# Designs tried in a protein design chat: VHH binders against o13800. Part 1

Scores and structures below are computed, not measured.

Target 1, 230 residues: o13800
Amino acid sequence: MNQVTQFSGNSANLMLYWILKSYYSRFDRIMWIDTLGTFNPAALPLPCLEKTMLVRSFDAQGLKDAVDELESNLKSSEDQAYALCIDSFSNPIGLLMAQGNISFAHAFMMTLGRKCRILTRKFRLAVYLSTSLVYIKQLHLSKPALGNSWPFCLDHSYILEDQQHNKCLVHCNQSRKDLLGCSQLFLLLKGSFTHEYLTIDFYNGTPVSVSSKLHVSPSLYHSSTLNSPS
Below, numbering starts at 1 at the first letter of every chain, in headers, positions and changes, except where a header shows other numbers; antibody chains aren't numbered by Kabat.
F, E and O stand for the ipSAE by ESMFold2-Fast, ESMFold2 and OpenDDE, each averaged over both directions (binder to target, target to binder). V2 = 0.75 x the mean of E and O + 0.25 x the DockQ between their complexes.
Where letters were taken out, [cut] stands.

## First folded at step 9 (VHH)

Design w1
Fold by ESMFold2, look of step 11:
Structure w1 (fold): chain B 230 residues (1-230), chain A 123 residues (1-123)
Amino acid sequence: as target 1 above (230 residues)
Amino acid sequence: DVQLVESGGGLVQPGGSLRLSCAASGRTFSSYAVGWFRQAPGKEREFIGAITSRGSTEYYALSEYGRFTISRDNSKNTLYLQMNSLRPEDTAVYYCAARYGSRATFYEDYDYWGQGTLVTVSS
């Protein structure tokens, strides 16, 4: 809550659905901005859909206009809790870049990102957004898209790593709190993320509390490892 | 000044379909974002969907997504609402609305409103 959180990777939209499935009861209203045309309402419970306004937008201006409309609503109803999900943020920015004016696209991106961050501080708003990954061959790693300045707009950033046996590891590569290096394991079942044990509170942006054991847990904040006999 | 007239309402059986039209006259229709709202007896008016002046961005209340589709034809100055799989709870007066400029909204902040067309879903 009151934070801007990024998920980067091929499965990032599944994380946005998981966020809403887990936390929709904590929000009065939800806005979902679909910039890819891939929104699947069957992925969400009916009570969640009843609180959700879908924006289908395929250009950067439509993305900005939707955020401006949300701001107007926030000003009119300051006591309501809102969630904003953007799937994906990187697609309309990438299209704007492709039109040739890189400086304009960068300024547009940073202005919108800063606005989202300011709104989360001023109002009861959580922002969750997805971006693509870019592979850097010289470093043998993938990084979130949108360049070096974009992370300044984020409170938390997670990279999704698809693994064998229908698993996805979500690891924090940036946090304004104490989540850097923390990870959450998800299992993919019938196109949805599920988990055995929660290690990250994605609503508050904090590790999940640990329990007592005779042994120090692994470096990951996975609550199940402290309660088990292993 | 823009004038909006809804049509296509009427009595329909549950499970049926209707297509509502909203004809615009006066100023250039393509300068307006447009939307559909409805009001059932004893309830507040509720948002159904909207579309920007260019047609590039659509807004939907998700409870109706998949059954109702909004579209516009600027060459005919007409906004449409296709309603499928109708249920008795869809009984309401349906209104179209227009807002000058490119940006649509799901709030009732529209400049011009039609007088409404009644849709009744009953056996």
Scores: ipSAE 0.530, ipTM 0.785, lowest interface PAE 1.4, mean pLDDT 84
Fold by OpenDDE, look of step 11:
Structure w1 (fold): chain B 230 residues (1-230), chain A 123 residues (1-123)
Amino acid sequence: as target 1 above (230 residues)
Amino acid sequence: DVQLVESGGGLVQPGGSLRLSCAASGRTFSSYAVGWFRQAPGKEREFIGAITSRGSTEYYALSEYGRFTISRDNSKNTLYLQMNSLRPEDTAVYYCAARYGSRATFYEDYDYWGQGTLVTVSS
């Protein structure tokens, strides 16, 4: 039986927090879907929190419900820019997989992913997803909880790797085919925004450590760029 | 139609805890998303939290996150709000609300409302 494994507990969170810290001013509303019970309000500035709605989802259906609610909100406020963070997207899916519902889990993943993608094209929405590893007992190895087809549903994918305990690095998934040994995936869906872009950068073409601090990077080789809400 | 009746309000000291209950009439409680709101004197009604009909998703205002927990028991047709580490600023009339359908919402677009229960946090 497979189990969803959260690597350090904070690696994916740190990345998501970093994203929000960096770009929260560009969003009118933020929805954070917490599937892990690890959301830390203290990790975000007050102005960000003021526009953030927290959702706790305990299973796949719950996650779906939350996204459906987001859709409803988007429809009711089409002029507002939204950010969706799901931490983690894979957790409820991995649980389904662990229960032996592999086909359903995959179908659910693809359906929900597609929905998110569609929403980003239809509305002013940016979606940021984290995913964990699944430990496969039979093979004594861990792999991303989401199957190999998942990255094709996304605009950008990154890999979080822990080098030494709290030292988590960010890797661009496009430069890495083997996801084994990676602790987390950070997934981005491009929003439907005009003019400006959100960017996650890598220094000098090398992976960057996960940090919650804002910084200016003048020399970046790899980046994930998506439309930014105004 | 669903009738909602809040209970459990009262006077509590700062730092104290209180659990509110909302009893729903009828046999269709499980078909409703339910939530808690509050309104302090001279202030607008504000969202606290909500829970879907199945209980698989909860929504929270971040201002109360960590201190307040929402839960439901469909077998008892009851919604709960556990409030911990209460502050004077939490003084308000607390309202239960219900929305037909599985989904909860952060907005005040609920179909049914209770009469409210007063919570006073004071030394």
Scores: ipSAE 0.570, ipTM 0.824, lowest interface PAE 0.6, mean pLDDT 77

## First folded at step 16 (VHH)

Design p1
Fold by OpenDDE, fold request of step 17:
Structure p1 (fold): chain B 230 residues (1-230), chain A 123 residues (1-123)
Amino acid sequence: as target 1 above (230 residues)
Amino acid sequence: DVQLVESGGGLVQPGGSLRLSCAASGFTFSSYAVGWFRQAPGKEREFIGAITSRGNTEFYAVSEWGRFTISRDNSKNTLYLQMNSLRPEDTAVYYCAARYGSRLMYYEDYDYWGQGTLVTVSS
């Protein structure tokens, strides 16, 4: 299947906002790397924002630089709990691929993914990654931009969300075909923090039932949203 | 001699805009991350934002997100701060600084500092 073009008009990433709204109290610092230019501070409570450094990364190297900055911060504050949100991880990589830099894109993905994983093992760090979408013309469907090397570079779990924001029992493995029709793929690196909801082991392809209580909806972009983990 | 010289400060009304510049000399500007800090009367110096040496990553304090934009022109050895929707609380002396390394949020780690430029937001 040819992933030819970056999806324009991606669905709003509500998952990352939900995560932070639900768990920001567990973190001393939050780094939000925005590669899309779509960060919405109004979606987060003030106490969360006060802990948050916002980063704009405009390319893959920029994303790397941001993660390097995080690493430096972690080394200087080993006892502090950090959250890293990357919205989206796939965007800079997709840009490289669109430019024909396929080999470099894959290498970059593996290197940066591995780095994130290592950091979660060394420090009190939770890493949350979103993906952009790509449109498959032949199928008239979109799917998350997840490269073939992704399962090998990240020890992570994931939650799939369809176009209607449903988060039900998912039967998925490493096959990219199983991601067809999904509007979001929420990636959670293992070994960081305990979360309220179960995730699917992406590497092992273990299916899981996701609670509908996540309440991922457009209302999450309002500061008055009372959604919390159950 | 290393120099960072801020300019563009002044008096503006609430809701107004201002663009600060920082002219660097005496060092390889393009090799340094550069950032903006401010210090209001009776308050501590606070981080506003920073930009990496390549200019492809920007760091912001969340309080300034959407209102302030940092940019740089390495060909001109200049750092910029575009400030929109200014508020009385933005009144402060604004400083530019240069850092050879990481930890861009921490003023203690910066190598060079400007003398600052005063921004006053008042009706």
Scores: ipSAE 0.771, ipTM 0.919, lowest interface PAE 0.4, mean pLDDT 79
Fold by OpenDDE, fold request of step 17:
Structure p1 (fold): chain B 230 residues (1-230), chain A 123 residues (1-123)
Amino acid sequence: as target 1 above (230 residues)
Amino acid sequence: DVQLVESGGGLVQPGGSLRLSCAASGFTFSSYAVGWFRQAPGKEREFIGAITSRGNTEFYAVSEWGRFTISRDNSKNTLYLQMNSLRPEDTAVYYCAARYGSRLMYYEDYDYWGQGTLVTVSS
């Protein structure tokens, strides 16, 4: 069985931090679900942190509970814009897989992913999901921890991040083999808030890199706007 | 009758640590989420953190994250708050509370409350 690896250190999830740092002002509330124990508040500005609820989830059920909590909050404050960051979405699921509960893990992933998607459609909610990595022994390569069910559980809204933290657009017509060697997979669920300088077109057939600079304001990337998905 | 009894409060120097406990009785503790709030003089009660009934999820105000840790022992019907690196601004009465439902960051949704324990951080 493939080994699921966890991110470590301050550079473990540059994508989520980049997104949140860039766009936190567009949200009234932020929920950060940390499943890895690696949340780094120093990576976010104080005004962002002031509107952030930090959640530690220790297993898949815990993750579900956190999302349920978010749903309750959303229902009580429909006028507020929310961001949900899950770092990582795949970690609790990977743990289930490591325990031999593969089918359940996939089902859980699909169910929870679908719930998140539905919430983004019902509420002013942006959902950002990071993934852990899985090491494929026979290939001596790692890939984002998404099993065979990943094409069915979420809308195809993905960004690949390589080992150098270059972020590349993922197209729906790309194969799973393209995930090999990536350090992270970023998922932006359909229905989430669109961002000024980060729009992904999944059908253009050409990989497009997005900014990997965490310290640079999106305002400096006026020319880097990507095409909207058709 | 339902009771939540906080303990462990007291005077501590800045930079010090303190561990609060909340002993619950009179209800099925393991079925409730439980949380910590604090209220300083002249200020509103503010959320510190909460933990689900099973203890598999913890919620924190980010302002307190890293300094405060919430845990529970269902076998002892006890909620804990480990507070490190205490600051004068942390001076307040600390309350434990229990909630059967969701919305754990909202004090108005909690079902049961303790009487509170005073924490004073001062040189």
Scores: ipSAE 0.780, ipTM 0.925, lowest interface PAE 0.4, mean pLDDT 79
Fold by ESMFold2, fold request of step 17:
Structure p1 (fold): chain B 230 residues (1-230), chain A 123 residues (1-123)
Amino acid sequence: as target 1 above (230 residues)
Amino acid sequence: DVQLVESGGGLVQPGGSLRLSCAASGFTFSSYAVGWFRQAPGKEREFIGAITSRGNTEFYAVSEWGRFTISRDNSKNTLYLQMNSLRPEDTAVYYCAARYGSRLMYYEDYDYWGQGTLVTVSS
């Protein structure tokens, strides 16, 4: 809650659905921004859908329009809890960057990210967003898209690594709290994430227990490169 | 004089489709967000969806996602609602409305309203 959390990887949307399935009762209202046209209402319980507004937009300005709508709603209902899910944040920003004016796209992205973080401080708001991974050949690793400045807008960042036997490891590569290096294992069943034990409280942004934690893979853990300075 | 005029309502069988239109006049349509609401007898007016002034962003109550699509044509000053896979519970008077500004899901905040068009879904 009161945090901006990023999930990066091919299965990041499944994490957003898992977040809402797990925590929708803690929110009064939910906004889902679908920038890919792939929102699946069957992935969520009916009580969750009843408090959800779907925003469909395929460009960066539409993403800003949605956040402006959210801000207006927050100002009129300051005592209510809200969740914002963005699937995906990286797609419309990437399209804006592809138009050739990278300085403008970067400024747009950072302005929007800062606004989201400010809103989570001023209001009862949780922001969960998805981004893609990019592979860096020279380093033999994947990292979240959007470059080196974007992480300064985030409280927590997780990289999703699909593994054999229908498993997905969710590894925290950046945290403003004590989550850096923590991991959560999910099982993929019937197209949805499930778990045997939680090791991360994704609502509060805190560790849950040390008894079932997985050892951190060196290739996924570069704690010194993506920490927020603030 | 500001007018919003809905059309395209009527009787349709369950599973059928209907396209509602809303013709706007007397104001700068392209400066307003526009939305669709419906009201069944004895019930509160219910938000269906809205679309921004430029048409680039669509907002929906999720229960209607996949069946209903909102669109606008600013060159014709017209708002549309495509309704598919209709069910008897979709029977209602459908209203178009225009809003200058944000906060698009609450009917109390809209500036201009149409008179409504009746949609009846029955066998």
Scores: ipSAE 0.631, ipTM 0.842, lowest interface PAE 1.1, mean pLDDT 86
Fold by ESMFold2, fold request of step 17:
Structure p1 (fold): chain B 230 residues (1-230), chain A 123 residues (1-123)
Amino acid sequence: as target 1 above (230 residues)
Amino acid sequence: DVQLVESGGGLVQPGGSLRLSCAASGFTFSSYAVGWFRQAPGKEREFIGAITSRGNTEFYAVSEWGRFTISRDNSKNTLYLQMNSLRPEDTAVYYCAARYGSRLMYYEDYDYWGQGTLVTVSS
């Protein structure tokens, strides 16, 4: 809550659905901004859909228009809790950059990102957004799109790493709290994320208490081979 | 004079489709967001969807999105609602409305209204 959280990767939309499935009861209203035309209402429970407004935005200005609508709703209902999901934030910005005026597109992006952050501080608002990954060959890694200035608009950033056997590792690569380096493992079951153990509270942006996690078997602590010399 | 005139309503069987139109005159249509609402007997006027003045953003109550599609043609000053897979609970008077500015889901904030067109879905 009161935070801007980014999920980057091919499965980032599944994370947004999981967020809403897990936390919709904590919000009075939900806005889903679909910039890709891929929103799947079957991925969400009916009680969640009943409080959700779907926004289809076809360009960067449309993304701004949707945020302006949210701001107006927040101002008229300041006691209500809102969630904003944007799938994806990077697509309309990337289209704007492709038009050739990179400086304008960057300013537009940063202005919109700062607006979202200000709104999360002024109102009861949680923002969850998805972005693409880009591969940086010189570093041999994938990083979230949108360049080096964009992270200043975020409270938390997670990179999604698809793994074999229908697993996805969600790794925190940036946090304004104590989440840096934390990970959450999801299993992909019938097109949806599920988990055996929750390790991150994505609503509060905090690690989950150890008492609510799987208890470790006592037999794992008695192995003498763990202390052997090399 | 400002006018919004709905058309295309009528009696239709469950599972059927209707296309509603709303012709606008007497104001600068392309400067306004426009939306569709409905009111069933004994119920409050309910938001269906809206579209921005430039048509670059569409807003939907999600329960209706998969069945209903909003669109506009600013060159013809016309707003449309395509309604598919109609159910008896869709029976209502359907209204088009125009709004200058943000906050598009609340009927109290709209500036101009049509008189409505009745849609009846029954066997």
Scores: ipSAE 0.517, ipTM 0.804, lowest interface PAE 1.6, mean pLDDT 85
Fold by OpenDDE, fold request of step 17:
Structure p1 (fold): chain B 230 residues (1-230), chain A 123 residues (1-123)
Amino acid sequence: as target 1 above (230 residues)
Amino acid sequence: DVQLVESGGGLVQPGGSLRLSCAASGFTFSSYAVGWFRQAPGKEREFIGAITSRGNTEFYAVSEWGRFTISRDNSKNTLYLQMNSLRPEDTAVYYCAARYGSRLMYYEDYDYWGQGTLVTVSS
C-alpha cells in the first residue's frame, strides 16, 4: 500500500493534517478515525503521532463504535485534552445514501453529530470532521460530498461554538469560497477549544479551501475573537 | 474455561514477516473485542491494536500502522496479527486479549489474556 500516493490524491484530508501539525501540542491525545484507508503518518510530526491512536472504521456502525470508544476514554480521563479527527465523516454516510438509505443516513449524521457536540461540551475535546470529495464529470472538478445535505444533517448551532459555547464570529475571505477543485466543507466542533484562525461559517455553509500541496497551509477563515483553548 | 492461545511466534530476520494467531475458547468470541499487546524485556506492556466484535472497526497504535494488521475470523474463533517489515525493536512477547466493552487501548481493562508467544527479530 502506497500511503503517500493515497494522501497526495486526497485533498479532503489535508486540512486535518494541517490542523494537527499546527495544534497537536494543545492535545494530550489524538484519535484519528480513518474511514478511507488513506491515513499517512509521514504527514505528521513524531510528537503528534506519539499522541495519536489510529482507528480504521469500515462503515457507519464502525464509525459509531469508534466514537463510543472515544467517549469511554474521555470519561476515564477528564483532565486530558483530546482531539478527534474523522477522515472522512461523510464517507460512511455517503455509502448509506448510495444504498438508498437517505433518511437513515441523515438521522445517523444528526445523531453522531449530536454526540460529538455533547462530548465537546462535557470534555476537553476538539472535533475535526473532513468531508470526502465527489468528482463532477461535467466540470472535471471535485466537490465536497454531502455538501447540500450538511445543513439538514447537522445541528449548526453547536458547530461554531467557542470555548464558552457561544456562537463564534467569523471573518472570511471570498477568494476561499470555492467548493470546486481542492476544497471542502470542513466541519469544526471547537467545544472546549478555540482556534484563532480556524473558523467556518457553518450556518451559511461557507466552505474552506484545501491546499492540494502538503507544504502549503489550507486557506482558513479568521475568527473575530481570539481565544485560547480551555 | 476461557482460553486464549497464541501461536506463530518465533525467530525472524529484520525485514521479515510473521503472522500470529490467537485461538479462543470457553467464551462467545464473537461478542468480544479482541486485541494484541506486546511486552519487550524490561519494558511495559504496550498496545498494538484491537478489533471490535464485528470486525468493522480496528484500533492501532500509530507506531505500528502500515506494518501490522489485525483481523479476526469469528467462525474460527481466531484473532490474527500480520506483522510485516519487522525490526529488532519488535522483539517481545506478544499477547492476545479479549475485552467485553470499551477502552480497548488499556490492557488493564481486558477480561482475558493468553500466555503469549515470543517474537524475536534478529539478524
Scores: ipSAE 0.774, ipTM 0.918, lowest interface PAE 0.4, mean pLDDT 79

Design p1
Fold by ESMFold2, fold request of step 17:
Structure p1 (fold): chain B 230 residues (1-230), chain A 123 residues (1-123)
Amino acid sequence: as target 1 above (230 residues)
Amino acid sequence: DVQLVESGGGLVQPGGSLRLSCAASGFTFSSYAVGWFRQAPGKEREFIGAITSRGNTEFYAVSEWGRFTISRDNSKNTLYLQMNSLRPEDTAVYYCAARYGSRLMYYEDYDYWGQGTLVTVSS
C-alpha cells in the first residue's frame, strides 16, 4: 500500500492478477490500465471485477490521461483505498521511444513515474505495474527495461524468472524496505499463480518470514560512519 | 444551442446487436470527453463507458466490457456504442453525455445530456 511496485518479465501480468486476487478486498476501487489489449476478466473473481474500471490506452499520452483520471478520482474520494495496475507500462513508452524523440520519451516516462510516486504519498493508493525485460549480452542476464533512471520512481522492483516444472521465481532486486534479495516462489497451475508458502507481503512491501535484514533503506545502514571506529 | 441526440434504439432479441449513435451540436465536441450511461426501470443511472476527447483512451465498467465498444468520430461530431450479445438485463434507456475535464464515471459530473433512447431486449 502507498508504494509503487514493478514486476518485470514475461509472466508479469500473472503477478498482477495474483496481486488483485489476493488483496482486492483491501481496496475500494481498482483501475486496470491495459496497454497490450490482453486483459482477461476470467482471471479475477467477480467481486474484484465489480470494483474495477478497465482503461484501454492506445499510446503514451493515453497512459497519462488514465493517470490524470485516477488523480481526479482520488481527489474526490480521499477516504477510499485504490489500486492501480498497469499492464504494461513499458510498451507505450517503448513505442514512444521508437518514434525517434528519445529525450522527450524519457522525460515523459519520468514525469509519469514521479506522478505515480506523488499520488501514492498523497492518497491511499497502491500502484503495481509490469515492464519488459531486456537481455544484456555482456552479463548473460535479463534486466528490467526502461533504463537506469526509471528505478528511482519505484519503491520495489521484482524480476520474474520462469523456471522448469511450471515454477516462477519472483526475486526482489530493489526495495525501499527490507525486501532486497527476498524471493517468492509461485507455481503455475491452470494458467494462474499459486503458492504453497507466502514469503513476501506484496501489499505492505515486507517479508512474511522474519529475516536478517536490518532496515528498509540500505544506504542509511551501510554508511561508513556507522561501521568504522571513530 | 447545445444538443445531444441519441438514435438506434429499439426492440432486439437476446443475443442480438445494436449500434447506438449520438449526434452532437452547439459545442466544441472535440474538446469534450463523451460517455454512455443507462438506466433500467427502478434502477439508478449506471456508467457504461467513456472515451477521451482525442479518442486515445477508453474507459469501461468491466461488467460491460467485451460486449460493448465505444467509439467517436470528431469529424462528424458523433459518439457511438456498439452493443453485442445483448441480454434481457440490458433493457434500459441509454443516454449519451459530454464532460469537460476528468472524473468520467459519475453521472453528476457531466455537462450535457441527450434525451435517451430506449433499448428493449426481449423474445
Scores: ipSAE 0.564, ipTM 0.818, lowest interface PAE 1.4, mean pLDDT 85

